# VHH binders against SET domain-containing protein 9 (SETD9), part 28

Target 1, 299 residues: SET domain-containing protein 9 (SETD9), of Homo sapiens (Human) (q8ne22)
Amino acid sequence: MPGRLLRGLWQRWRRYKYRFVPWIALNLSHNPRTLRYVPEESKDKVISDEDVLGTLLKVFQALFLNDFNKQSEILSMLPESVKSKYQDLLAVEHQGVKLLENRHQQQSTFKPEEILYKTLGFSVAQATSSLISAGKGVFVTKGLVPKGAVVSMYPGTVYQKYEPIFFQSIGNPFIFRCLDGVLIDGNDKGISKVVYRSCNGRDRLGPLKMSDSTWLTSEIHNPLAVGQYVNNCSNDRAANVCYQEFDVPAVFPIELKQYLPNIAYSYDKQSPLRCVVLVALRDINQGEELFSNYYTIVS
Key: E = the ipSAE of ESMFold2; O = the ipSAE of OpenDDE; V2 = 0.75 times the mean of E and O plus 0.25 times the DockQ between their complexes.

## First folded at step 18 (VHH; framework vhh_6fv0_2)

Design m1 (from k5 with D102E; at its last look DockQ between E and O 0.75; V2 from the best seeds 0.74)
Fold by OpenDDE, look of step 18:
Structure m1 (fold): chain B 299 residues (1-299), chain A 119 residues (1-119)
Amino acid sequence: as target 1 above (299 residues)
Amino acid sequence: QVQLQESGGGLVQPGGSLRLSCAASGFRFSYYSMNWVRQAPEKGLEWVSAITSEGGDTYYKDSVKGRFTVSRDNAKNTLYLQMNSLKPEDAAQYYCAKYTYESDRFDYRGQGTQVTVSS
C-alpha cells in the first residue's frame, strides 16, 4: 500500500516539475534554453501594452457579440452610447453574413474556440501534452499563430507581494510569479478555486460579472484562459511562447470584464488588475504544442 | 456570521418616497459590492441596484433609473436606497444582498423590508 502512494506522488511530481518554478530554478544551469534574454530597454515586453489591449478587446468584443442574446441584462446597465455601439456592430456582422451566405439570420452562436479562430485566425485548446508525464498541454488547434500574437492568458487570483498566499501555494504548481513579485494562482481546484470564486462574488455587481470564472469549469467562455497549462520548454522542446505581464487599464469596458480570467485577491481600486498573457515568439503551426520560457534574464 | 438587516419600508402613495437602510455585520462590508434586490408577489427575485465597494460606481435596473439612488456609508456598515417617484409596480419585499459564490445567487440577504405603493 505505501508503495502505491509513493508511486502516485512520484508520478504527480513528474507531471508538475515542468511547471514548478523552484524545480526549474534549480535546474536552470542544466537547461539554458529555459531562459529568455531580453534587453534592459525592452522591459521584458515582446509586444506593446496597446497591442495586448487591442487583441483582448477584439476577442472579448467578438465573444460578447456572439453571446449578445444573453447579455440583455448587462446591456440595460450600460450607457446608451455603448448599447448603440454594439447594435451597430451586430448590424454590420449580420450584413456581412447575409452577403456571404444568403441564409436567414439565425443568430448562430458559435463555440468560443470558433470565435477565437474567426477573430485571430487561430485557435488554442487544452490536450494531452506531448511531453511524457506532463499531463495537460496547450495546442494550436486551428490556423497559424503569427509571431507576436497573444495566444493565451494565464488565469487566476492575483496577489500582491505583501498578500498572504501560503495555504494556496502548498503543493500548487500553478503559481505564477511576476517580475515585481505579484503572484497569480492559476489552480482551478481546491482552495484556489474557492478563493477565486469568493473574490468573484465579492466584486459582482448584479448582472455584471467583473471576472471570468468559467475557466474553472469544463465550459470556458474565454478560450484564451488556458495559459496555466502551457508547459515549460526543455532542452528538447524550444519555447515558442513567452509570458508577458499586462495591467488592465481603468478604461477597460465594464461589460467585457466578464471575460477577464483574473481577479484581485484584495480589492484595491488604486492598483490595476494584473494579467499575464502568452505571446508567440515565432510563427506556430496548427498542431503544435505551446512551450514557454519561464525565466527572463535582463541583460 | 453574515447579517443583513433591512429597514425603512412602508406604505406610500404613488409618487411618494421611501429611504431604505441596510445594516451589515459579520463581514468586511467595505470590501464587498452590495446589491438591492426585490421580490414582488408571485414574482421571482429581481435585481434592482448595485454599488461598488467604495461607492464610486452605481448601477440600476432600467425601470428604476432616475428614480432610485443607491449609496453606502462604509464607516457605519450601512447600505441605502433612496426611492423616489414610487410606482405601484415597485411594491415588493426589498432585500440588501451580497452575492454568494456557492450558489451563484443573492442568497446572502436579510429578512427584507416591505414596500407597499397604494392610492
Scores: ipSAE 0.830, ipTM 0.935, lowest interface PAE 0.5, mean pLDDT 88
Fold by ESMFold2, look of step 18:
Formats: C-alpha cells, structure tokens, sequence
Structure m1 (fold): chain B 299 residues (1-299), chain A 119 residues (1-119)
C-alpha cells in the first residue's frame, strides 16, 4: 500500500535530517560551478599584497571623491587629518577634471565605470558571454588592461572554514573556495542576497556602510565587483586572469569600506576580512572577455 | 520583534550632564552595531553616535565629539549615551536605533527620551 511506503520514507527522513553536513548538500547540485576551487599555483601570488592594496585604495578613493557631495555625514565622523587629505585631493582632482572637461563647460559627476577608466586606464563590465551556454561573462569595455593589473573582485559573503553555509550552497554555482577553506558566496539572488544584506545592516555604523551591497543590484557602485561572472577557460579560450586572495588589513580606511564587496558572515571578527581579486596574466585588449582557471566540483 | 526602550532624559541646565540608557530585546543585541539618533521639533532624524557590536570602536557627529560618549553592556542588552557639557542645541528626543536588512535608514527605535536644556 502507498501509505506504508510513505511512512517508511518519513522515518528515514527524520533520521537523515539530524545528520546532514555541508558537503552532502553540495552533491545535490547539477551546476558545474557549484563549488569553485582555485588551483594550488594560486598560493603563489602574481602581485604583492601591497600592490593589491594600493590599487584598491586608488580606485576606492576615486569613487569616494566622485561622490563627495553625498559624503558629508561620513566626513564628519573622520579625524581632521583625513578630512584635510580629501579636501586637498579634491582641489587637485577638480583642476584636473576642469582641464580635461573643457573648463568653460560644467559636467555632472561621472559614472563608476568612467571613474574606473580614469583611474586604471580600463573598465570592465558584465555582458552576454561569447560562450553559448555560459550566460553572462565579463569584458574589457574600454582601454587596455596591463599584465599584473587588478581587474575585478569576487563579491559575496565570506564564511570561515566550517561556518554554516548549508542552505546557501544548495544549487549555488557561485561558491568560491579559497586555498585555506574560506568560502565566498557570490550569488546575487535568493537566500545568498538576503544573508549579505543582513550582514551589511548588522555592521552599519550610522552613515558608514561597512561593505558594498550594490553589486546585488543593477546599479553597482564598485565596478570591479563583477568577478562572480568571469567564466572558466577552455582549450579554445586560454585564461587571461587568475584569482588572488587578499586579506584586508586592520588599518584599512574606514570611509572606503563602503566599496568592499565582501562582508564576514560571523559577527565574531577574529580574522581579517578575506577578499579575492582577479589579476591579469597578460595585457588584455578592449573587447576581450575575461577567462579564469579554477576547479569546479561537478555533480 | 525588535524592542527598544530609551530612558534617562530630563531637564538640565546648559553645561549639565545626562546619561541615557536603551534596553534592547527581540534580537541578538551583541551581534549588531548600535546607533543613537535625535530629533528636534520640526526637524528630521539626525545621527549622533554609533558603536560596533563588540564596543571596540565609537563614532560621533562633529557637534558632539568630546562631549558625548557611547557605550554598551552586551550582558545586559543595554546601550548608553553619556552626555556632558550639554548645549541648548542638544535638546531633542533621543532614540537608540539599528538598521534594517533592506533599508538605508533606521527602521526601529523606541518612543525615545526627551532631553531639554534650559537656563
């Protein structure tokens, strides 16, 4: 009888539900991107942490200055030495903008992707991939990316080794596994989106946002935060970027944390915030799609 | 459900002091950064101070720096604001607050506690 069969399944389900572990949940995915894993060679960094930090500070500072008129509350929270730094930088930047934009015509603030171009000499954006079944990809939309440049960041909620990512991992192709077992959930939909926003609100200090949540929207403020859409290389598409792990130093400027597309899941902040950047392995021309080399657990 | 109850307001002369308290319940208080905001008559909410979840860092609006001190007791689920050298411009309804998951503004505060500064 059908009822007896269902009772047997119910009893097995009750036993099973109390013994569930994260790795078993990952076996439910049929997506080849369920769990990304960097190759061992990513342990050897292509550029120094100082170069990664310098690039991020340069870009984030430019984004901050571009939106300076909306930063007044944040500025009021900063030490006078830091305020003076931005006032000095703004005076120099306005002169440069005026000279470049024809000083007889005033322009509105630039879009974030234009700021990226003016700062690094290139811009990137997501678009339909050149690979038929891949959906989205990431392209160099303007300028030339020099070898060794930081071209993108992998966004998402950061989980320490053995922290609970169980429900977020089910059918989730955007889980990135760092070499030491730290996970980054780069999914911009569903429960992953809710968890990220919850952590962002948890840590917010008045007008100071402790991370960037706009990568979850169509109007992103940090144009680097598209790395979850960079596709794997193939025999016909050699990798032109690699992943590189970066721990945010404790002294990172607090006013610039609003542009970090990562936030720790745990309220207990015993470890530095992990970020992952994508670094160019060669010069990359305008119009090229970015491709990376990574391992994916396929189910 | 988030519940916040402010207390400790009152009437004080210029240069005086008050200590505000905020009793919190209905959420994991020790997980969250917390904020003090205030509202003077016919004005919008003004952010005053913030403190990290562990109490390690504190932040203040320029006009209150050096005069106000925010603190918290996570064992008692209580947020505090010590207000010294009070000025007439500090007179307002004071609220403790936390951010919502979906909003860029504070979505929960109690009834507040009134601070009045008069000669």
Amino acid sequence: as target 1 above (299 residues)
Amino acid sequence: QVQLQESGGGLVQPGGSLRLSCAASGFRFSYYSMNWVRQAPEKGLEWVSAITSEGGDTYYKDSVKGRFTVSRDNAKNTLYLQMNSLKPEDAAQYYCAKYTYESDRFDYRGQGTQVTVSS
Scores: ipSAE 0.643, ipTM 0.855, lowest interface PAE 1.3, mean pLDDT 80
ESMFold2 (binder alone), look of step 18: mean pLDDT 82; pTM 0.830

Design m2 (from k5 with E54S; at its last look DockQ between E and O 0.30; V2 from the best seeds 0.48)
Fold by OpenDDE, look of step 18:
Structure m2 (fold): chain B 299 residues (1-299), chain A 119 residues (1-119)
Amino acid sequence: as target 1 above (299 residues)
Amino acid sequence: QVQLQESGGGLVQPGGSLRLSCAASGFRFSYYSMNWVRQAPEKGLEWVSAITSSGGDTYYKDSVKGRFTVSRDNAKNTLYLQMNSLKPEDAAQYYCAKYTYDSDRFDYRGQGTQVTVSS
């Protein structure tokens, strides 16, 4: 009996070590490929905030349009200018489809992954990692990911550096640390899940969802919200993506916030919502697993 | 028990201003988004404005946008609605409301305060 428990713990550790920051830190000298060197002036950004925003808006808008029939309540609450905008976009989309398929305007709802593929030219999804004992990984399922593309978002509750995260951090391999000390809890289970849901409920404005909670379920509405399952690179597996911090601007469309997979823990929202995106470091082919560099060295 | 008490309503001329207040008790006010809803005679309940728990995000009905401002003081457990440039169409019973995401309804609201706009 004790042997099975120990084996189980060992297996868990083997899985956890790839995400356990102290272990990674201790092994940095042995894994030079896990380090990303960024010039001091670059602020550790591979692409501009504007490009990140543009990509997110493009994807979220496409998702919104795909689910347009389900958004009737939200639409009824939006300004006429915004309604008109989406109506126009739908009209254009339908015209495009008619030109291509001459087939009946059945507003076919596509799966989120299909929307992603149609929008960005590639799709990503969770699958069993190619790394032994790593558990889940993220793969390019369709298309080609171009260098500089946003390929995923790191979902979770966002904590300021001064906010307590002690209980949530215990045995939690899904804590992401930003450069400025901000933490994101990307765990979709246990206390972390409860906390996220609680905050989500807190910030809800009537029928308007101010964040995405579907990443906590099997029915993900934002296909990008799988970044917590991206494994770290190794000497054998070079990083093909990097983490990049992004602050959601105040002008972010309220109707699209429902797709943001992050929520602030803090009640003091004087600060913009922090998101973390994963950005492709190179072209990534269909079938490839995403691997991130965890540590950035500012030189 | 959740209690919401609205005040500040009254009679104003078109173009006038009112400031509504809502005193909240019986729950952790600072943890919840709050709403203003109104009901005019022979009309259904309308969602007018909302504000998140921290005040970081706000919502306004299109017809009141630019004229109404929602705010809150969490230390005082009070919700406010500044109403400027009032129109006859704004005349209604105004309610402070807590939205319950579990039921997807405005389950909690006060007695309301009457706003009348007349020349």
Scores: ipSAE 0.352, ipTM 0.744, lowest interface PAE 1.9, mean pLDDT 86
Fold by ESMFold2, look of step 18:
Structure m2 (fold): chain B 299 residues (1-299), chain A 119 residues (1-119)
Amino acid sequence: as target 1 above (299 residues)
Amino acid sequence: QVQLQESGGGLVQPGGSLRLSCAASGFRFSYYSMNWVRQAPEKGLEWVSAITSSGGDTYYKDSVKGRFTVSRDNAKNTLYLQMNSLKPEDAAQYYCAKYTYDSDRFDYRGQGTQVTVSS
């Protein structure tokens, strides 16, 4: 690799609080009209952290209940109060208790994308981008996304400042940089995939998974976890989502952590797990592709 | 090379107690959540208990809850399982285990230690 050029890009990236590494710096140089300007770090949030948390809990609970027949080992590990909550929720679904008691009536089990639609009123999925040469993109496949909705999550291994990411960042277009310097490696291939799976295994508590690794596969269990494929806006395609940082609170239900598409690189859990959601900037119609601004310039 | 060595099994009467130990080496023990699993003859591997890397949280299968206590000493690289009020259905080969890679199967376990509960 050209050491002078790579060092120059590294110094330039370290100087700016951009959300992606060298690819972003080069794109900024060639297409300055794709910039989104944010005057302060605290102004980068469109909706409250409470609204983000509420949405994630609502979706994850629906995913858990939909797959309830496979959750028996996890349920056996939880306090009785938590088991009772799920029993009550299933009873409210009318005939649902009879269906769950009959293991052969699995016709009521829905795909995760259908659960997303039933829960939020819309669904998203990756597909070939409408941009020539962009590869994959993310589309609204059903329903209407209202302004301010959480539409997606940016998956990946979370690195605190000064943690050893410096070698995976070479040529990796999926490094997301948070405003405070936390990095998320959303690459679903190569060493990035191996690192994520290793951290997920490290933290696993028997049947309890502490994060979702299925975003690395073709069969995703959390349909929100496609945010690494949301493409950058351009002069021809204005952004319709923005990135919003979210720290997972200590009270987050342990049985729902299996749907969080992020895992901390460090075994030392001194800070909350950082997640990044994508939030709709306007109403987004069925069939539209999602576009974000990859850059946030601190003014 | 990951090495796990279980000990402390034996023959006890119903209602008796045993304390299992697992000596760990070849990896950074304090970084990993650890598990106890067991296998009775002609049965698959059954998860019994887990403990977080710090030891701050513990988890148990319903059938052992209140009777078994998992603990760890990260300074000694040792995992423990205190088994009280033992029942005939607890008789099995007991293993300490960990996941290393996101797998539905435990990647590493020791030779195990036999727990036998008298008739």
Scores: ipSAE 0.720, ipTM 0.885, lowest interface PAE 0.9, mean pLDDT 81
ESMFold2 (binder alone), look of step 18: mean pLDDT 82; pTM 0.833

Design m3 (from k5 with S33N; at its last look DockQ between E and O 0.80; V2 from the best seeds 0.77)
Fold by ESMFold2, look of step 18:
Structure m3 (fold): chain B 299 residues (1-299), chain A 119 residues (1-119)
Amino acid sequence: as target 1 above (299 residues)
Amino acid sequence: QVQLQESGGGLVQPGGSLRLSCAASGFRFSYYNMNWVRQAPEKGLEWVSAITSEGGDTYYKDSVKGRFTVSRDNAKNTLYLQMNSLKPEDAAQYYCAKYTYDSDRFDYRGQGTQVTVSS
């Protein structure tokens, strides 16, 4: 019985060591290909905040238009200037359908992963990791990821440094620690799931959701929101993505907030919502698994 | 326990006005975005209006835009709906609500307040 129990604990420990913060630091010390990031954020960023924002807006708008029948109620809630913008885009699409009228073309909805591919030139998805006993990982399933591309987002409830996370942090390998002490709980099960959904209900405006909760389900609407399953680098696997922190600007379009896979635990108007993206450190080929590097302090 | 109590309904003629109130208790009202919803006889529940927790932004269903105004007083834990230029199609039981999770369920309590528009 002890041998069987020890082997089960050993396998769980191996999975935790690839995800848990203390084991990340030990692996970084042994990996000469691993990049070390300094705490000065402007020097550590691979791409600008403007480039992150531009990419997210491009993807989120494409997702919005792809499922337009579901979005028409949301459009009626928006300022006329914003409503007119989307109505103009819809009118162009309608003109295209009329040009093919004799073919009986139907407006169709693509899967979110297909929209990602059409928009960015690549797709990512969860699958069994190439690391023995590591559980899930994230792979480039289609296309080529160029260096500097936003390839994924780290989902979860965002806690400011002083906010209570005590209890749900016990044995939780999905806690991401930002450089300034902000925490993101990316666990899609248990107490973490309940907290995220509660905050999402708090912030909902009629038919419009202020964050994406579908990353907690089997049918993800934002295909970037798989970052909690990206395994950390190791001696055997060099990092090919890094985490990059991003504060959502006040001008972010409200109708696109439904795709942000993060929500603040407390309603603190003085702090912008923290998101974390994963950014390619090099070109990443189709079929490769993503491996992340955690920020380290070099002194 | 969430409690919401609506008042201010009544009978008006087409073109008339009413002001609905909703007293909230059992939760931190100022933290939540709030909604008005309505249910006409033999019809489903429909969303009418929403307001952000700080009161800075308001949203309306197209059919009521320009006629209804939602507001809130966080010091009094009260949500309001000013209804002007009422039409017969506005007749319904009106509820204040907050959402829970990602379901279509509205979380509302109490009996609502009836708005009747007839000549």
Scores: ipSAE 0.665, ipTM 0.856, lowest interface PAE 1.1, mean pLDDT 80
Fold by OpenDDE, look of step 18:
Structure m3 (fold): chain B 299 residues (1-299), chain A 119 residues (1-119)
Amino acid sequence: as target 1 above (299 residues)
Amino acid sequence: QVQLQESGGGLVQPGGSLRLSCAASGFRFSYYNMNWVRQAPEKGLEWVSAITSEGGDTYYKDSVKGRFTVSRDNAKNTLYLQMNSLKPEDAAQYYCAKYTYDSDRFDYRGQGTQVTVSS
């Protein structure tokens, strides 16, 4: 009996070590490929904030339009100008489809992954990692990911550096640390899940959801919200993506916030919501697993 | 313990006005977005209005737009709903409500206050 428990713990550790920051730090000297070198002037951004925003808005808008029939209550809360915008977009889409398929416009709802593919030319999904004992990984399921593309988002509760995260951090391999000390808890289980859901409830405005909580379930509405399962690169597996921090601007459409897989632990309107996206470092082919470089060295 | 206590309901004629109040306690009121919901006889719970924690943004159901005004006083831990030009279809039990989780259910609401609109 004790042997099975120890084996289980060992297996858990083998999985956890790849995400455990102190372990990674101690082994940095042995794994030089896990380090990303960025010029000081680049501020560790591969693509501009505008490009990140543009990509997210494009994807989220496409998701919104795909689920338009479910958005009636939200639409009723929006200004007429915004309503008209979406109506126009729908009209264009329907005209395009009619031209292509000569088929009666049954508003076919597509799966989120299909929407992603249609929008960006590729799709990503969780699957068993190619790394032994790593558990889950993220793969390009369809299409080609071009260099510089946003391929995923790191979901979770966002904590400021001064906010307590002690309990949530215990044995949690899904804590992401930003350069400025901001933490994102991407754990979809236990206390972390409860905290995220609680914060989501706190910020909810009637029919308006202010964040995506579906990444905590098996029915993900934002297909990009799988970034917590991207494994770190190894000596054998070079990184093909990197983490990039992004602050959600105040002008972000409120109706699209329902697709943001992040929520602030504390409600501070003075601080923008921090998101972390994963950006492709090269072209990534269909079937490839995503691997990130966790540590950035500013040189 | 979270407590919400609604008041200000009553009987009014069509076209009349009421001001509802909700006293909140047991939580940091100023950190929460708040809602007004109502339940008419033989109808389900219906969202009416919402206001952000700081009171900067307000939202309304289409049927009450231009007639109802939600406001809050965080110093007093109180939520308000000014209802003008009341219609018979506005008759309901009104609740102040907050979400505790990302559920579609209002987890916390008070006992409510009855609004009756009759000639």
Scores: ipSAE 0.858, ipTM 0.946, lowest interface PAE 0.5, mean pLDDT 88
ESMFold2 (binder alone), look of step 18: mean pLDDT 82; pTM 0.833

Design m4 (from k5 with D104E R105P; at its last look DockQ between E and O 0.80; V2 from the best seeds 0.79)
Fold by OpenDDE, look of step 19:
Formats: C-alpha cells, sequence, structure tokens
Structure m4 (fold): chain B 299 residues (1-299), chain A 119 residues (1-119)
C-alpha cells in the first residue's frame, strides 16, 4: 500500500516541468493560477529548436561583429573559411552604414543592449522589480517583443540529474529544474559563482572562452543572460514569457560559445549543453516587466 | 596541490625539432583543457597552443601553425608539444598552463623549460 502512494507522488512530481525547488515548497499551496498547463510534452515548446538556434546565432554573431576588434586572437584560431565569413559580414555592415550615414562613424562599439535592439527589434535589461520585495526583475527596455521571440536566457551551471548539487541548492532560489531532471544553477553569488567560473576555466582554450561569465558581473556581454531574474507571475500579473529547454548542437560555432551563459558542471561529452531560453507568450511592450510561470504541469 | 612540470627544452639549431613534455599532478588532468604558453626575454607571456580535455580539438597561434603539434596522454597525465622547424623567434621559456578560473592570466603554470634556438 505505501508503494502506490509513493508512486503517485512520484508521478505527480514528474508532472512538474519547471521547478524552482525552494519556491515550490513555499508557494505551491497558495497560487494555483501560476501553473502553466501543457497538454502534451510535445507542446511544451512554443518555438522550434531551429528557431531558438537561429535567434541565438543571429544575436551572438552580431555581438561578435560588434566586438570584432577584440576578437583578433580568437579569429587567428579559426579556419580561414570562418575568418572570411566574418570579414564579409563586416564589409556588408560597413557598406550599409555608409549608405545610411555619410558620417565617418568610427566603428564605435555599441552596448550589448543596443546590439540586441538592432538585431531583434527590442532590448531587455535588469531593473528593480515592480513587485514589492522581489528585488530585481527583467524589463523590455526598448522596442516591441513579438510573440514567440526569444527574450532571455537562463544563465548558470548545468548539472545532470545524477550529479550532486546538494550544497549549491541550499537556500538557492536560482535553481532551475528541467523536465528531465537537469538542473541549472543561476546564482551569481557565493559558491555558485565560484563553481561556474571554475568550470569555465576548466574548459577554456587560451583566448577561446567556452562560455560567458560576464553575467556574473555588472558588465554583461550577452544581454539575454538575465533570465534568472525573471519573476514569477501572480494573480495580478499574468505570465508573458515561458521557459523552454534547448540543447546546444554540436555544430555550434566555437567562436560564439563565448556568449553562451551556461557551462556543464561535468565534462560529459555525451550530453549536449542544456540551455533554457525564455520565449514570449504574447507581444510585450516597452516598459513591461517579464513574468514567467515557475511551474509547468504536463498533463 | 596542483603541479605542472615541464621538460624537453634545450638548444637547437634553426630548423631543428624539440618535444616538450608536461607532467601534471594534483588535479583531474583528463577533465581540463590544457595550454602551452611561452615567454621570451623582455616579452610578455603569450599563448601558443591549446588542447581539449579529451584531445579531440587542438588550437595554435598563427605563428606556430603547421610547425607545432600539441597532444596529450590522459592515462599518463602528460601534455606534449612537438615543435618542428624551430625559428629563432620561438626561443622562450615554455610553460604548461591551465586555468583555474576564467580570469587571465593563467592561474597555474610550471617552472617552465627553456628552448633556445641558435645557429
Amino acid sequence: as target 1 above (299 residues)
Amino acid sequence: QVQLQESGGGLVQPGGSLRLSCAASGFRFSYYSMNWVRQAPEKGLEWVSAITSEGGDTYYKDSVKGRFTVSRDNAKNTLYLQMNSLKPEDAAQYYCAKYTYDSEPFDYRGQGTQVTVSS
């Protein structure tokens, strides 16, 4: 008899797709409206993996080009075909700018947020949440976010289901749980920060960084890497974004990995790097705060 | 304690070859990407080559491409650098190096091994 109850609890537990473990323990009982119901696992993805990849590549490439003068060492490490590609892209950008602005605009490096706006038509940034005592939130700072757009990434160290995260999880509100049990520690402080940086160092290949660590600082290079500060929806504030899991393909450009705000805890080559993106559920206007459902139930 | 011990340096004529070795201990060598760096007299530390933890991918500074080959034996906790067609500008103290964190410069490097290229 006790086995059936445990199985039932386990099955119920499996139905929860996205879990902020500390939040679940405290708030599950009080806010049923904060649950996203997905009828089928197959419908959990709002956009295709291809679209996610396309968006990330577009943004990361734009960032790379913006910082091109700082990428000389990395470029020297890349095949000539890749170098040529970026040179061509730069040439096109310069021609486009010359056509629009007769002004000798010194290749002024734009801020990452500006690059995001130029690339996707909107920008996002951290600010004080509109929710009392929530601390930080994420806002659309400029432009209009269209429905289905990738608006952010959840940064952090990625742990496989079998990897121990006990110490890192204690009192850590930034633990994200994927459907398959993969965990992402998005905490930018304390042990979590140290672990992330250590893993990043572990994988570093000279000038080639294999992940973005700037999200741990005040000067972020990937403006999307703010997803850990997206607050949970409330009865008064409906979710306007959702979490979506994305596995980084093996063919992901190595020079662009420096913008990935995730790193694997263990060097398990057999598993692709898991990322979590936030996708807009509706059009989101400038000035709006992003709110997600912390809990997804796959029915 | 992390230890890196380089060896295999020496005096060679231009066009000669050397094979450097680095014995690693005190950490899980097979989990770490490894690097070779060098420092010539009156010059700063420069990156030369890198290899992934499993040895599947290798990277080189442009000036050494086609001449140097990095490899590793994880069973022996050893990193190698085969240097062919050595040039006078390759003369330097060579170090095996790893990153502890994502900060520059390299947190750990050995004592180095001297490479001299002289006619």
Scores: ipSAE 0.876, ipTM 0.957, lowest interface PAE 0.5, mean pLDDT 88
Fold by ESMFold2, look of step 18:
Structure m4 (fold): chain B 299 residues (1-299), chain A 119 residues (1-119)
Amino acid sequence: as target 1 above (299 residues)
Amino acid sequence: QVQLQESGGGLVQPGGSLRLSCAASGFRFSYYSMNWVRQAPEKGLEWVSAITSEGGDTYYKDSVKGRFTVSRDNAKNTLYLQMNSLKPEDAAQYYCAKYTYDSEPFDYRGQGTQVTVSS
């Protein structure tokens, strides 16, 4: 029903749009709508949410016990049943040889990577990637990773759909897009770092931290929180891990939340906290680099 | 400017009650978890209680559980601490506080209000 004049204006706009995409407009836009590529096979879950939860609880509990001397203020806030659980677990594991000589202190705190190995039978760490010019990568440093094991977590601030991800998204290769449009900003520098730390402080309840911020530092407490450095697979490097999305259940122990490397951007707690784990697609030998089968290009 | 101003302290006999208030301004109070901390003479800061931003969950140090109640009114930008069954050990300068970047002892706290417990 539009006249011939409107058709002429439409043709001019079509021609003009291909010539008119100023570089400044692309770099100054907030949360630009970009074309994304998502591998289809990353939509399926490899292991159950119960298995993911069980693994995280096992690792986080081991990390908590390893650092028990520094958890005294947190323990004072917990129900007696929870305090007794940790005291019993510590006593059982340390009965015998070291009991008398370690009465006042339980020194010999292991490094987090050693706790990971003792708990899961393998350890991972970042190092220079085997790919030329890829920068950092993540390697199995000790042990054997069995198929289906949780090997890492993707850290970062979690944005729900339509929440603002301003300058953080510009040129940021660490933006992970979940299947439902939730975004995780795994960048450990710049504005992304400041935003994560701000959200972490916002939610902190005295000695209780509601998330882990140490993945932003040189002394990480959760050794799984290196997933942002896992490189994507390529023609020359087949994937050996995949991403799996996991919503943290309400029953998650409050004292273990300090090891979750994710925090919601919104102060509003209407949705469960989204986490993303990396799961082994096959047995992975010591010395191998991890390569994922999922990524989102944001530009 | 972030401002926190405590009030409601005073002298009370053992077993008595006080209600502390903290008026907040200069920030989005309803976004933040809030804390009460205290400092007794010749002692460092001690965390006492915390409350989530929406007021749904509260936490207490063991020595005050069952006797103290933290609450907030986000419409009035005010944090409260109801202190019942006060003991001489509770005598201290009380502060409300929040974190911004996981700083210690806290990024922001008020001037405090004195609680004295004596017969």
Scores: ipSAE 0.718, ipTM 0.882, lowest interface PAE 0.8, mean pLDDT 81
ESMFold2 (binder alone), look of step 18: mean pLDDT 81; pTM 0.825
OpenDDE, look of step 18: ipSAE 0.873; ipTM 0.956
ESMFold2, look of step 19: ipSAE 0.693; ipTM 0.874
ESMFold2 (binder alone), look of step 19: mean pLDDT 81; pTM 0.828

